VHH binders against Transcriptional regulatory protein CitT (citT). Designs and how they scored, part 27

Target 1, 230 residues: Transcriptional regulatory protein CitT (citT), of Halalkalibacterium halodurans (q9rc52)
Amino acid sequence: MTKLYKVLIIEDDFRVAQIQEQMVNDHPYFHVISTCRTGGEALDYLSEKAAALDLILLDVYIPDVKGLELLWAIREKFRDVDIMMVTAAKEVDTVQEALRGGIIDYLLKPVQKEVLHQRLDAYVQKRELFGERRQVSQEELDQLRQVQVRVQVGETPLPKGIDRLTLEKVVNALEEAETQGLTAMEGARLIGASRSTVRRYFEYLIHTKKAKAEVNYGDVGRPERRYFLC
Below, E stands for the ipSAE of ESMFold2; O stands for the ipSAE of OpenDDE; V2 stands for 0.75 times the mean of E and O plus 0.25 times the DockQ between their complexes.

## First folded at step 16 (VHH)

Design t8 (from r8, 13 letters changed; framework vhh_7sr4_2; at its last look DockQ between E and O 0.02; V2 from the best seeds 0.00; counts 0 for: pae E 16.5 > 2, placed apart)
Fold by OpenDDE, look of step 16:
Structure t8 (fold): chain B 230 residues (1-230), chain A 120 residues (1-120)
Amino acid sequence: as target 1 above (230 residues)
Amino acid sequence: EVKLVESGGGLVQPGGSLRLSCAASGFTFSRYAMGWYRQTPGKQRDLVAGITSGGTTFYGDSVKGRFTISRDNTKNTVYLQMNSLKPEDTAVYYCARFGPYSWSLDFDYWGQGTQVTVSS
């Protein structure tokens, strides 16, 4: 399938860029279309193909760039492209300036694949709230606030609706199920949560490559998924 | 109850066109991404096209440039315009609703399917 969101990586470290590219490409909705190593290269690329881009993963430490000058240059000329910072820069002033530059997210290196994907999911949610709509309600704006810029500090953040303690319970339930696995309904019974809640956790575990699902596809209706711990 | 009902399938000659429709009910249509996949007996299902709630479209490589997915939220309907049909496009086509999780392209509901046969 053609992926929905096109990503540009601006990273001078080729190895890091490659890792990020792999991480991004493993997401079903994202594809890296190019990687730039310098600010000059990035601006040149954007001058021609910015319209095709949805998201930039931008490092602060670019060889030919001082501070966040590249960010501001991009904001000046290419305002329609979203920017997610992925950097080792953890200074408060840098983060604050980046936020003023309109970034959608700020991730500190090293970035785990699961965290990146969670943040990409959040990005998709934000984008899909707008869609092709011309107007938004206050309620929708309030929802957007929930997916606002996050700074990765410390523990791997869990996405909204995923509680760590509950997650542990879900994992334990899957472990106990062993090769039998669990349906959402069975999980709900075991954990004492709703089917939809448990399903959310199961799907999260799949997303983070901690679980897998077997699906029995019928001719019509809703499929039954059985979840297994990897 | 979530319900998806496909229509518009049939027999067509190579190079011909068909337009599939899917009528959705039982949920807030405008909030869900919709899609089409196809399956031939004994083969794995193939994702054909998808359209997000915001209207963004994506396609399988084999149908890109030939098929167009669209939606009408006022009618709770998703469409698949199939042009330049090939014999290899022969399959049962299913309308499907994407699940609520943005990290997956999995469908959580689909219809009964409609047969599309491309043959001389």
Scores: ipSAE 0.000, ipTM 0.219, lowest interface PAE 12.4, mean pLDDT 85
Fold by ESMFold2, look of step 16:
Structure t8 (fold): chain B 230 residues (1-230), chain A 120 residues (1-120)
Amino acid sequence: as target 1 above (230 residues)
Amino acid sequence: EVKLVESGGGLVQPGGSLRLSCAASGFTFSRYAMGWYRQTPGKQRDLVAGITSGGTTFYGDSVKGRFTISRDNTKNTVYLQMNSLKPEDTAVYYCARFGPYSWSLDFDYWGQGTQVTVSS
């Protein structure tokens, strides 16, 4: 019943685009339909496909544009597509200028998947609240403000010794292992990290209730700890 | 269990063409970036081409303009169209899977490879 939201990523770095694409696609209500690496590619794509698109994830640092020029070009010609900035640009003037351009959110890189999903949830709630209604009450506007505040304060920072990029590698490896799970040794080989590093990340996931561990029940006197996503 | 099976290699004359295919199974194909690598004995592996789940492509400098990567998500297949082949393109070509968080996993998710030989 819920709408599947279609996303365009505008990001010049292949590896960053892959990361963003996977994060978005992991959300049940969103799907990336294309990725563009330049401003020219983005405008060409939008000239053909803007009506099929709901949301753009836009980086400030794109090779063939300066500053927020692409944001302004999109706002001029494709007013029905929503824009979320995902960028390393943190200067107050840049953020303020982007906000004046009518963006729905501004995320600083590196982006945690949990944070991105919280912001995507808020986007869905905003879109569902407005629906096809012609008017909005002050109470409804206040409700939207409260939703965004609750999402922003719900983020939990990672503990000392846990890196977000490495954590997502560990989660991806567990996801790919499906019902088989992984030992710390298998995880170390897959990820290209030490066994002790992988074990530290697995135990963090168990502590936060995102993974579980089981012993090998097929062998008496030779247990093997295997890790699984919850 | 991730499986990648390459096909389409063979012997071809300089200037000729080949189309490589990679059949994928054991994962949700449409959500992953895919690529082709090649290995010449005694040399480091060479990244030939890649394609994101969203369809964005990139190419190594030595093949740009001559090779085209594509994907068919309904058939879980990645293709490499190789045109204007040169003797320097002679190698074993491997299909590989990439993910946003798993660049090191390519060592575990290569196929067995398909030999391409360009010779008169």
Scores: ipSAE 0.000, ipTM 0.172, lowest interface PAE 16.5, mean pLDDT 76
ESMFold2 (binder alone), look of step 16: mean pLDDT 82; pTM 0.828

## First folded at step 18 (VHH; framework vhh_gocatamig_d2)

Design u1 (from t6 with S102K; at its last look DockQ between E and O 0.02; V2 from the best seeds 0.00; counts 0 for: pae O 11.9 > 2, placed apart)
Fold by OpenDDE, look of step 18:
Structure u1 (fold): chain B 230 residues (1-230), chain A 120 residues (1-120)
Amino acid sequence: as target 1 above (230 residues)
Amino acid sequence: EVQLVESGGGLVQPGGSLTLSCAASGFTFSRYALAWYRQAPGKKRELVAGITSGGTTYYADSVKGRFTISRDNAKNSVYLQMNSLRAEDTAVYYCARFGPYKWTLDFDYWGQGTLVTVSS
């Protein structure tokens, strides 16, 4: 027995919308029921069919919308629909405001199919955990917090110097670090590899848009890069 | 809990007939439209036939005149009578529940499926 989750895509770029639609429809538990290009279209659609909708993939940059006004409009009128942001907007204030709007996830473009599917899987897991129950226990809530999305290492050929097994270890280490991130030195300690080796893997993850780096000028006395999963 | 359980699949020769059944539970059956989908290996799942709560039916062009969808509200069941079966009808067939909107855009539950193989 499987529930099919219905998805609305709000995206003004037709090519992007089409790609996302294909990605979503390739998932066995999801189906895109419509695509809207503007805030007006989206609100009109929702006014009629919101009750049948489970999830919205929402871009920040919509032609007739300022900032996150559409998000807030949706939250005001259609509170039972979940919203996942899929956008190029990476500004901290935008992300924070979106979170305040009750989004379930925030994905930066470009989105890889595998990443999207992982996020959708996580979404399903969270939804099914509660089911149609009216009450939850602390233990169940704790389990909910443990549902994390992992970066999947694809089966694509890896460049020279990048080993798949080591890459998985590096990704796992970054996942465990969460918002704290890792320096090359910290990663080296965790993985049992040289600093230079770990740095190579971190930079590969950045190159493939799976990680990001920030420069830290803190107590170490010299600038160093701290790496995070995206 | 909403449940849909398909049955009746099997091996049949070209030109043969088969009847699929779907037993539903966990919801007010008479209020919902039902449908049959199928998915062949390497192909996308496609709508085969649908029936509204009021008994209005829909058929894919590929099965018109050969397949008949029906429902029995007393038994909470939907059926698919398949006649004149062809090799291209080979697929896993799924029973689906629809909401109040359009056919392909409104289904929200389906069963585990039943395999239909048409081969000489």
Scores: ipSAE 0.006, ipTM 0.240, lowest interface PAE 11.9, mean pLDDT 85
Fold by ESMFold2, look of step 18:
Structure u1 (fold): chain B 230 residues (1-230), chain A 120 residues (1-120)
Amino acid sequence: as target 1 above (230 residues)
Amino acid sequence: EVQLVESGGGLVQPGGSLTLSCAASGFTFSRYALAWYRQAPGKKRELVAGITSGGTTYYADSVKGRFTISRDNAKNSVYLQMNSLRAEDTAVYYCARFGPYKWTLDFDYWGQGTLVTVSS
C-alpha cells in the first residue's frame, strides 16, 4: 500500500500556488496540506507540523527572504523534511548553492505537469528504497543514481519553432475542452493564432505523447480530427 | 457555458459592511482558483483577493484585515466579506476564474461586475 505523501508549498503568488497545488493534488500519491506565503509563515508552520510533512516545494523568490536564507534555516532546524526547488531562479550560483543544501530536485518555472509528476514518481521510488530499511547495498545506491538520470533527461528544451508561452496556451485550451477535445479551428479561435500554428503545436504534443487525436463523424457524416490531452 | 454572476453590491456608508457573492456554473468549480478584482473610475483593474482550489487565500495590502474571501464548493460560489468600508473601496467588483494549470497567469473568465459605492 503506497502512502499518501504530505506536501508543503512555499509560494507568495496565489496563482502560482494554485498551479502547484493542483498539479501535486492530481498525483495519486501526493497531497498538499498547506501553502505558506512568507518565510516567517513557513518557519512557524514547520515548528509545529514538520513531523507530519514529507516534502517541501520551495521558491527562491519569497518577500521576506534573501537568496536561499530560508533553505538554510529549514536545513538547520528541520533536517528530515525533503526539499524540492520550484522556482524561476536560474542563476548558476543560486542553483549550485541549493544543490549543496541537499535538495532532492531543482525545477525551473514554468513546470509542465508531466515533468513534475515524473520527479514525484522518482521521489516515491527513492523513499520506498529507504522507507523501512536499516541498511542499503551498493547495488541499491547505484539504482538511485540511475533513477535520477532518467528523470533529468525528461525535462528537455523545446524544439525550434515551439514557444513555451504558446505551448502553455495550447495545453490550457485542451484542458478546458476536457473530454470534448478541440479541432485545429476551435483551438485557433481560442488562442488567437492561425490554424496552421495551432496544428503544429497539437502535432508536437502528439509526437511527445502528451496528446492524442481521434477522427469522429460530424452531423453531416464528414469526419473531423479532434485533439485531446492525455 | 462558463458563467460567473456577481451580486451583493450597493450603496453603503463609510465604516459599513457588504457581502459580495459570485455564483459559478459551467465548469468543475472545485478545481479552479477564484478571485475578486475591482476597477474604480479612471483606474486599472486591480486584484483584491484570491482563493485557490485548496483554500489558500491572498489579499491586496489595501484590504488586508478588512476583507475576507471564502468559497462554498457545494454551492459553486465564492464570497467577499467587506468590512470597514472606505470611500476608496468604491468600484465595480468582478469575479474571475483562474486555473487549474495556467502558467500564463491570466484569468480566463470574468463576471459582468457588481457596483459598490461607499459614500458619506
Scores: ipSAE 0.659, ipTM 0.882, lowest interface PAE 1.0, mean pLDDT 85
ESMFold2 (binder alone), look of step 18: mean pLDDT 80; pTM 0.810

Design u2 (from t6 with S102K D108Q; at its last look DockQ between E and O 0.01; V2 from the best seeds 0.00; counts 0 for: pae O 12.9 > 2, placed apart)
Fold by OpenDDE, look of step 18:
Structure u2 (fold): chain B 230 residues (1-230), chain A 120 residues (1-120)
Amino acid sequence: as target 1 above (230 residues)
Amino acid sequence: EVQLVESGGGLVQPGGSLTLSCAASGFTFSRYALAWYRQAPGKKRELVAGITSGGTTYYADSVKGRFTISRDNAKNSVYLQMNSLRAEDTAVYYCARFGPYKWTLDFQYWGQGTLVTVSS
């Protein structure tokens, strides 16, 4: 059985490719149609099958490729295929160049299944927003910019100290913050709870692999954690 | 204009079978996922079954093993085969086309619904 979106994986590590394939295939709306391990293989495949393909999961580190030359080669010849980077490359210049190449997302390895699925959901939301419409308004473009994947709060029992309604508010606040994220202090202001309370919820989200944290050292005078949805 | 038109509902005895049909128009049928929902009196509308463009299916726990969703792209139609029907299956059944991805009530388009009554 095929799924709504067809995926090509370009990854030279067979183990990694297999794991990613499984993760993608476990999503109800995606199916991996092929895996390529070299740039040559990828370009050969695309020359024949690009019209049927929706999404490429692309690693930077491909044996016969220098830097992002494969990305650019794909962009030159196959502009209708979306590309999501999945790579260990975390250098700023690489990320910037990839963005200039028109990628729809950039994921760092190792990728967790839940994170990948959330990013795939976000991708689908954007793709399906306009449907078969031929024209778009400014308002719709603004809406597109605001499309975020909402973290699903499961119906499973929550641990002591975590209230479902409060958790939903916290998730919504993080969602609205987008790439800016929230400190515990900022979250506290938005939710109307103490910093310690909000921090507890943030850490719960991290524990459940739905959020991440970065440490900031500049603006607040002391190191402070900033939290983001995955 | 996107249209979804359900048919096939009716009265059936417990343990009986029924097949619902949904005829779609106004969009490229083969490119969209579809679903069946149902709403019983006094209850919230709930997902019964879903199917992707490629044929991947999802079922609610309450209907697994009894209901089968399928599609015919040549006929722009989606079907729900319902076997071993129970009284609790009584509801108005709705055909829906997906908008943004998720198995929720946030479908972009709905049909008018067709009533299924399971009673002895």
Scores: ipSAE 0.000, ipTM 0.225, lowest interface PAE 12.9, mean pLDDT 85
Fold by ESMFold2, look of step 18:
Formats: structure tokens, C-alpha cells, sequence
Structure u2 (fold): chain B 230 residues (1-230), chain A 120 residues (1-120)
């Protein structure tokens, strides 16, 4: 009953590809079937597998391709596959040229999972509107325009006493601490906040399952509570 | 506690082969990307090979075609098959894990490392 849309990611950065792969696979209707690192790899893959593919997530900045050349190559030869740009390229002329290329969306990196999922939902709605229809009415075309109108708001409700900017600083400090972790005192020194404030943010991260705490002994056997990302 | 334990390093002659393994514990292995890095004397650590949670592999240009990364989620292990070894491959090889979230994009956990020496 449910269609699983097949996605190709074209991304040369291993770490970014992992994040995109995870975000897409977390969506109930989408699955990444391959990731290509170069334009040549992508065109080779498409020559064999385009019919099995629904959607491409395409970066503008790919090592063996200049500008939007890969977009145009795909459009010329593989017209049945849809393309969503996911890229750091924000120059107005690049964005305008890509939009004229019939892409379904243009997302600027870094992409939030919630935003990507909203755009994937819109894609599903569009595909289902056109599914087995052979004709459309003007009202149905107007519905397509309404589906494409999305509000991009990066606000997530946070509990009272948890500030977004401070939370990001706390997370970055824990990330930089790697396997050593941080005590509340060490975090306070790094961030420039009180120990009790930093502990409150650490405990919030634990409650939301984004961090953990362990007890360890110092030089004289004194217990220390250390915090780690998980 | 996140643990990454490398093994399989040693002395090998040029043109030879080695297989490195990394046993992981303390996290849900299948959710994370794993990688091999290496650090030669006097140089910075560099990415050798990576494998996403979905199995997509990446290689540094210097090792592409000679090295193969793989993972076994049932054994919580990642492997590096190293063929056609060269003197320039001499380094301490580290297993690394990346965070699964964009807010920890560059965060990595490291093992202790295993020494690979390619020498005649």
C-alpha cells in the first residue's frame, strides 16, 4: 500500500553524505539506494539504474563538474528522474538557473532534517496528485502551487530556562571534548557561564537522550561527574 | 563508554597485504558512520576510508583501488583490507566513529591505533 521512493545522493563529502543518508532514511516513505561522489559516477549510475530511481539530491559543488553542468546532463538524458538541489551554492544567478532547470526544490546547506522532511512530504503529495491521472484540472494545478508553499521556520520549542544559543555552545563544547567529556566546572570555564547553568544544559541533553554522564575519580580519588555526547 | 579497539597491524613488505579490524562497543553501531584514519610520523591525521551507516564507501585518492573498507553490523566491527602496500602507507591507523546528527557532524571518537610498517 505504501510506495517507497528511491533516492540517489550526489555528494563528495563523506560526512555530509552520512548526514543526508540518515535524514532521508529516517523518512518513512524514502530510502537512499546509492550515493555517488563525482559527476562521472553519477552519470554511470544513472545509465544503469535511472529507471529504478525516483529522486536525486544533487550538490552543485562536485569535483569533476563545473557549475550546473551535471544538472543539465541529467535533464538531457534522464528526464524521468526528479532533482532536488542540496548545496552550499547560494549565488542568485546559480539559484535562478537551477530553478529554470525544472528542479523540484533548492535547499541550502546545512539542511535541517525537519525542513528536508517537509520538502519530501511535498514531493510525495505532488507525485500522488499526478499518480495515475492522465489529465489535470485548473483547480488541481492550483493545488500543486499550494503544496509547494511552505513556511521555513527553524524554531523548536525549548523548555523554560534553555536558550537556543547557549544550548548550541554547550553542544559544541561537548563535541570538542570528544571522549574525555566535560565536568560542569570545565564546561562553565569554556562557555563563560555558571556551573549550575552548564549542569542544567547537560541534564537537558541527558533527558533528551543526546548526552550521558559517568562518574570518574580524579587524582586523589574524588568523584567527578563527566558529560559526553551520545 | 564508547570503545574502538584496532588490531591487525604489523610489519609487511612492499606489495604485501594486511587486514585491519576495529571492534566497537558502547553505542548502537549500525547507526554510525565508521572510518579509518592514519597518521604518519610528522604528519597530520588523514582520512583513509569511510563507510556510512548505509554501507556507502569513500576512499582517499592515495588508496583507492588498493584498500577496501567494510563493516559487519552483527559483529560491531569495521575492517580495512589493505593490498599492494607501499612505503608511504607506513602509519598508525586509527578507527574513528562520527556522530549521526548534523549538530555533531565533525565529532569523532578514536581508538588507540595500530601500527602498520611497510619496509623491505
Amino acid sequence: as target 1 above (230 residues)
Amino acid sequence: EVQLVESGGGLVQPGGSLTLSCAASGFTFSRYALAWYRQAPGKKRELVAGITSGGTTYYADSVKGRFTISRDNAKNSVYLQMNSLRAEDTAVYYCARFGPYKWTLDFQYWGQGTLVTVSS
Scores: ipSAE 0.012, ipTM 0.529, lowest interface PAE 7.8, mean pLDDT 81
ESMFold2 (binder alone), look of step 18: mean pLDDT 82; pTM 0.826

Design u3 (from t6 with S102R; at its last look DockQ between E and O 0.01; V2 from the best seeds 0.00; counts 0 for: pae O 12.0 > 2, placed apart)
Fold by ESMFold2, look of step 18:
Structure u3 (fold): chain B 230 residues (1-230), chain A 120 residues (1-120)
Amino acid sequence: as target 1 above (230 residues)
Amino acid sequence: EVQLVESGGGLVQPGGSLTLSCAASGFTFSRYALAWYRQAPGKKRELVAGITSGGTTYYADSVKGRFTISRDNAKNSVYLQMNSLRAEDTAVYYCARFGPYRWTLDFDYWGQGTLVTVSS
């Protein structure tokens, strides 16, 4: 019964497309059905398949597009498809213009999978409020004001003591370690941070269910934790 | 322990075809993008084709319509079918992996390459 939301990614860099596709497909209720690399490809795809889509992940920086021209074209011709911006564009005037274009969210790259999933969850909840309704009550409209999420610019929200750049370095180090994993000491050497700093980031990843730890009983010294991506 | 092993290179006449293979081991293949790069003598390494973990393909303009990238997750392999080969396709071809969430945007493992020579 659970609806599988269909996603189009518009992204010219195949590597960034890989990251976004994997993050979306890791969500149980979302699936990427296509990725377009240019504005022309995207408009052609939408002209044929817009009825099959729920959500577009759109980058501002697309090679055949000036500014937000693609956003404007989509809003004019394909009004029923929702748009989330996922982009490196952080200028205030670009963000403001995009918001006026009726996007549902604006996320600044690099985006952590957990943050994207939280925003996708919120999107599902908003879609469920409308359902198949033909009319709404004033109480339901007032409830929508309470669900509104203030648009954030700059950094993705992270807890106190966790910096986005350091978190990215730690996650990347764990990805490169693959099935071997890392100790806090190994991570500290790799990223150039203190042992306690690296341990704090590893434990954050465990708390958010993105990493796991195993205890290795070494031949010499105290047992030591080894950390792995999930 | 990560390994990428290319094969299938050789000498072929202009207009001919070759299939390159890259056998992967030591990682969860289905979560990574794979790409083919090439390097001709005296030139910089260039992207030829890529395929995301979800199956989205990319081709350099110089090979679009002539080359096809594919992957087989059951065999942990990526392939490059090269048709209508030209002299300028002569290069060492490398397999590389990317991902799954690598925001530094660099490829972290490369094979040793397989030589393709297009010549009469």
Scores: ipSAE 0.612, ipTM 0.862, lowest interface PAE 1.2, mean pLDDT 84
Fold by OpenDDE, look of step 18:
Structure u3 (fold): chain B 230 residues (1-230), chain A 120 residues (1-120)
Amino acid sequence: as target 1 above (230 residues)
Amino acid sequence: EVQLVESGGGLVQPGGSLTLSCAASGFTFSRYALAWYRQAPGKKRELVAGITSGGTTYYADSVKGRFTISRDNAKNSVYLQMNSLRAEDTAVYYCARFGPYRWTLDFDYWGQGTLVTVSS
């Protein structure tokens, strides 16, 4: 049994739109029904077809739109359609505003097929959880929180020496540490890698603005850096 | 969980007849429109016939006068009677349900399909 979700792509770059269309259509549960290049086209389309639409892939950079005005226009008039951002915009303010606009996800370009499919799967899981139910429990809501908007930085080729699986472990360790953060030594213990290896990953996360470091002078004779997830 | 299970497919000679069935579960059947789609090898999936919750039917031009869609709400089933079958009717036939979030005739749930082969 498969559910088919209808997708609208709003993207001014035809090449990008085509690639995204192919990626979406390769997913067994999704089909692109149309592509719009401008905000005007998108709103015109939605005025007629929004009732048949499930999901919008929306780029921030649309020629006739300032900032996220199109997002807000869509939210004002078409509240029943889900919106996933797919954009090159990395500004924190833009992401925050988009979240306030009720987006379900935020993906940075370039998007890999596998990543997109993973996010689409997550979307399906969320939708299916609600199903035809009229009421939800706290437990169900808690499960939905796990499907939080993850800003996935397009898999930029990881630099030499950075493994994706290890990076995920490092990130998870930092998440669990919360406000306490981790030293390289603590991270090494948790991940089962050398201190130097973990340090490399921490520094990579800082370089990519996903983590920060603070220097503590007080505890052990040498100043030690403590790393935190941003 | 919404489920649609097709049956009745098989091999038939040109000019023959076949009846497909779709058993539905996991939702209030009488409130939803249903449809039959088909997909031939190398071709796109296409609408064959549809029936609303109220019993209104529509057909693709290619099957008008030959195919009949019907529903039995007591059995939670939709049927496709296919007469005067042709080689070009060879395809996997899918049962589909109208989506709950849509105001237009659009379908969101599909069965696994049943193969119909028309060959001499």
Scores: ipSAE 0.000, ipTM 0.228, lowest interface PAE 12.0, mean pLDDT 85
ESMFold2 (binder alone), look of step 18: mean pLDDT 81; pTM 0.817

Design u4 (from t6 with S102K D106S; at its last look DockQ between E and O 0.02; V2 from the best seeds 0.00; counts 0 for: pae O 11.2 > 2, grease 24.22 > 24.2, SAP .755 > .668, placed apart)
Fold by OpenDDE, look of step 18:
Parts: sequence; structure tokens; C-alpha cells
Structure u4 (fold): chain B 230 residues (1-230), chain A 120 residues (1-120)
Amino acid sequence: as target 1 above (230 residues)
Amino acid sequence: EVQLVESGGGLVQPGGSLTLSCAASGFTFSRYALAWYRQAPGKKRELVAGITSGGTTYYADSVKGRFTISRDNAKNSVYLQMNSLRAEDTAVYYCARFGPYKWTLSFDYWGQGTLVTVSS
């Protein structure tokens, strides 16, 4: 039995590829159909099977490839296949070039299962948005920019001090913030709760691997943590 | 207007078989993935099976080997063949289609559902 979307993994590290394969296959809507270790293998495979493929998980560091040459080769010959980068490469110029190559997402290693699944969900949502439409409106394009997958709040008992309804509000606020993220102060304003309360919820989300935080030093005042959904 | 209409539900004994049908209208059927969901009393709605426009299928672990999802684009219909039915399969079964963007991965168009009762 197969999944709804077919995935190709291009990764030279067999262990990493295996882990990614398991993660993808655990998603109810995705299935890995093959794994390639080199650029040559990948291009050979795509020459025969690209029409059946939906998504490629691509690493930057491929032994027989310089930089992002494989990405560009794929874009030149196989334009209908979507590409998600999954790599340890965090250099700004690499990310920028990848974006110019038309990737749908960029994930840094190590990738957590929940994060990968969220990104796969987001990918499906983007594809669903267009549907059978032949034209799009500005409103629809604006919606594309805001495509995020909501963090699911499980029915498991929450720790003391964490209310489910408030948690949902906090998650929604982070979702709307997109790549800008939220400080505790900003979150407090949006939710209508104290900064300390909102911070507690943000930290809970980090603890459960549903959010991340970065420290900003460039703002006026004291260094402050900015929180993002994973 | 998108419409999905389920049929084929009923009472069946354990070990029996049943085929559900879903008639679709209001959209280009061949371009969309479809799915069957079910909801038992007091439980959350869960995905049972899915099928892409290209015919790729997915099944929940609980129904693998027993249920088969198929589609007929000429009839704008999706089917669920259910074999070896069990008491725990008792639920209202819903046909679903992908819709506009939601914050969570889900199908956005649903039928009214058809009741399947498995009882001796």
C-alpha cells in the first residue's frame, strides 16, 4: 500500500536517509519511493520517474555535486517536481540561492519528526489552495504567504499552569506571526495576558518541541527572546 | 456547489461485507483526492482511507487488508469496500474532498454520512 504523495530522498548519508525515510513514511499522506546517494543517481532516476514524483527532499552536501548545482539541474529539466531542502547548510548565500531555485521549503538538520510532518502538512495545504483554479486573486496570494500548519494540541493532560484554551490562542498567535515570531511582550498584547504568563506558554511549546526561540540583541533595551513555531 | 452524498450503510453481522458509495458533484472530480472518514459515538472522526487523483491509496492501520478504496471518474464516485467487518467498525462514515486552505491538514468538504452498524 502507498501514501498519497510520492517522495524522493537525495542524501549521501545512508543513516540520515533512513531516518528521514521512516519519518516521511510515518506521515499518513506521504511515502518514500526511492533514495539516491549522488547527483548522478538522482538525475538518472528523475529521467525515468520524475512524472510519478511529487516531492524531493534534497541535501546540499552531495559528494559529486558542487554547491547547489544539482538543484539547478533538477529545476532546468524537471520543473514540475517540488523540492524541499533538508540540510546542515545554514549559510545565508546558500539559502538565498536555494530560494532562487524555487524550493518550497528549507529545513536545517537535525530535523525532528514533528517539524518535518508540520512542513509536509504545510506543503499539502499550499497545493490544495490552488485546486482546479486557473487564476488567483491577490487575496489568495496573500493567503499563500500565511500558510502555516497549526500546532496540534493533544488531549493529553496539560501540566499545571497551562490551560488548553489559552494554549490554543498562543499557538494561533505564533502561527499568525509567521517568520517574524513573537516576543513575550507582543504575545501578551495579542492574547490579553501578562508577559510572564505568555512566556510560560512559549516555553512549554519549546519544551514539547513545537516552538523555538531566538535571542535578539538589536532592539532598543534589554535582549529579548523571540519565539517561533517550528 | 460542491456536494458529496454517501450511500450503502446499514446493519451487518461481524465478518460480513459492505460497500459504501459516494456521489460527487460541483467540481472536476478527476482532479481531486478523496477520502473516507468515520466517527464512532463518543470518539473523534478519523481517517479510514484516501485516494489521490492518480489512484494512489492510503489506509489506516486498523483497516489495512480489510478495506479497499477505489474511484470511478466517469461516474464521479468513490467507493469503500469493507470486508471482515468488526464491531469496532461501527460508525458514521463520511466522504470527503480536499478544499481551500485550512490551518490544519484536513478535508474541507463532507457528505452527511452513512451509518454502518456491525452487530450480531
Scores: ipSAE 0.000, ipTM 0.241, lowest interface PAE 11.2, mean pLDDT 84
Fold by ESMFold2, look of step 18:
Structure u4 (fold): chain B 230 residues (1-230), chain A 120 residues (1-120)
Amino acid sequence: as target 1 above (230 residues)
Amino acid sequence: EVQLVESGGGLVQPGGSLTLSCAASGFTFSRYALAWYRQAPGKKRELVAGITSGGTTYYADSVKGRFTISRDNAKNSVYLQMNSLRAEDTAVYYCARFGPYKWTLSFDYWGQGTLVTVSS
């Protein structure tokens, strides 16, 4: 049975806290166990209850906190709790500093429920990949990357002529082909689309640096392109 | 139809106590935050206390330690226990609804209000 993840929200405006609490609680595997309004309240709560928590939703703009001082205080004292930023703070320097703090995600307000749920789903998948294990393989670490690639492909604005549903099918076919890769003809047969359509999607993935091509000669002597996920 | 009906107001001496209640109907009460606002004569409405759908409470500094907000989802009601009342607490008290996901941060329904008068 999938674990029920316990969430602390750190947010000073009760209306914003309501939104976040409701979005989290609507997810079947997450539950908000407390909400703190200040950095002092948060640190006091964590000193008593950190072992009972899995995830913190943290805003940058909290009374009694300058910049990311609360993030760093939590990281110093409570290393086992994961942190997701949910904030209006969008300055590049702030985002970069937060990322250096080992946060699991950075979400800009306003956050739609569907977006938060997608990120919570990814969090669960990452946690389940590690489970009760004592060691990981490179393949398991690569699985974490594969979850992110599928989310990124689905969320990136697409150029004219590229359909998101077809792109997902193309990415899945390349994932299943692993080190063998696919030619445009092989992809066309797997996906049920024309060779020129599949080639267009493969070349888009190369342009966005998510795939590569290699040249291989057949009996004809003309190069045959095979496509691989990076 | 959404309704919020306040009750429990009245005349009380300084240092006294009152309990306000707000009966809600016409919506899924457990998914919304509720708040108490007050408006004194000649002043703007101000937030007194709020409670999220999950039970997290918030208080204005002027009432912290003296007032307690609570909710009963089975009765679709929110309450404000007011202790150690002062003349400055004299106002019409309003119940207001917020949520579930309203990023404009505005309250969309208000009760008619209940008058609290604190006078020696």
Scores: ipSAE 0.572, ipTM 0.851, lowest interface PAE 1.5, mean pLDDT 85
ESMFold2 (binder alone), look of step 18: mean pLDDT 82; pTM 0.821

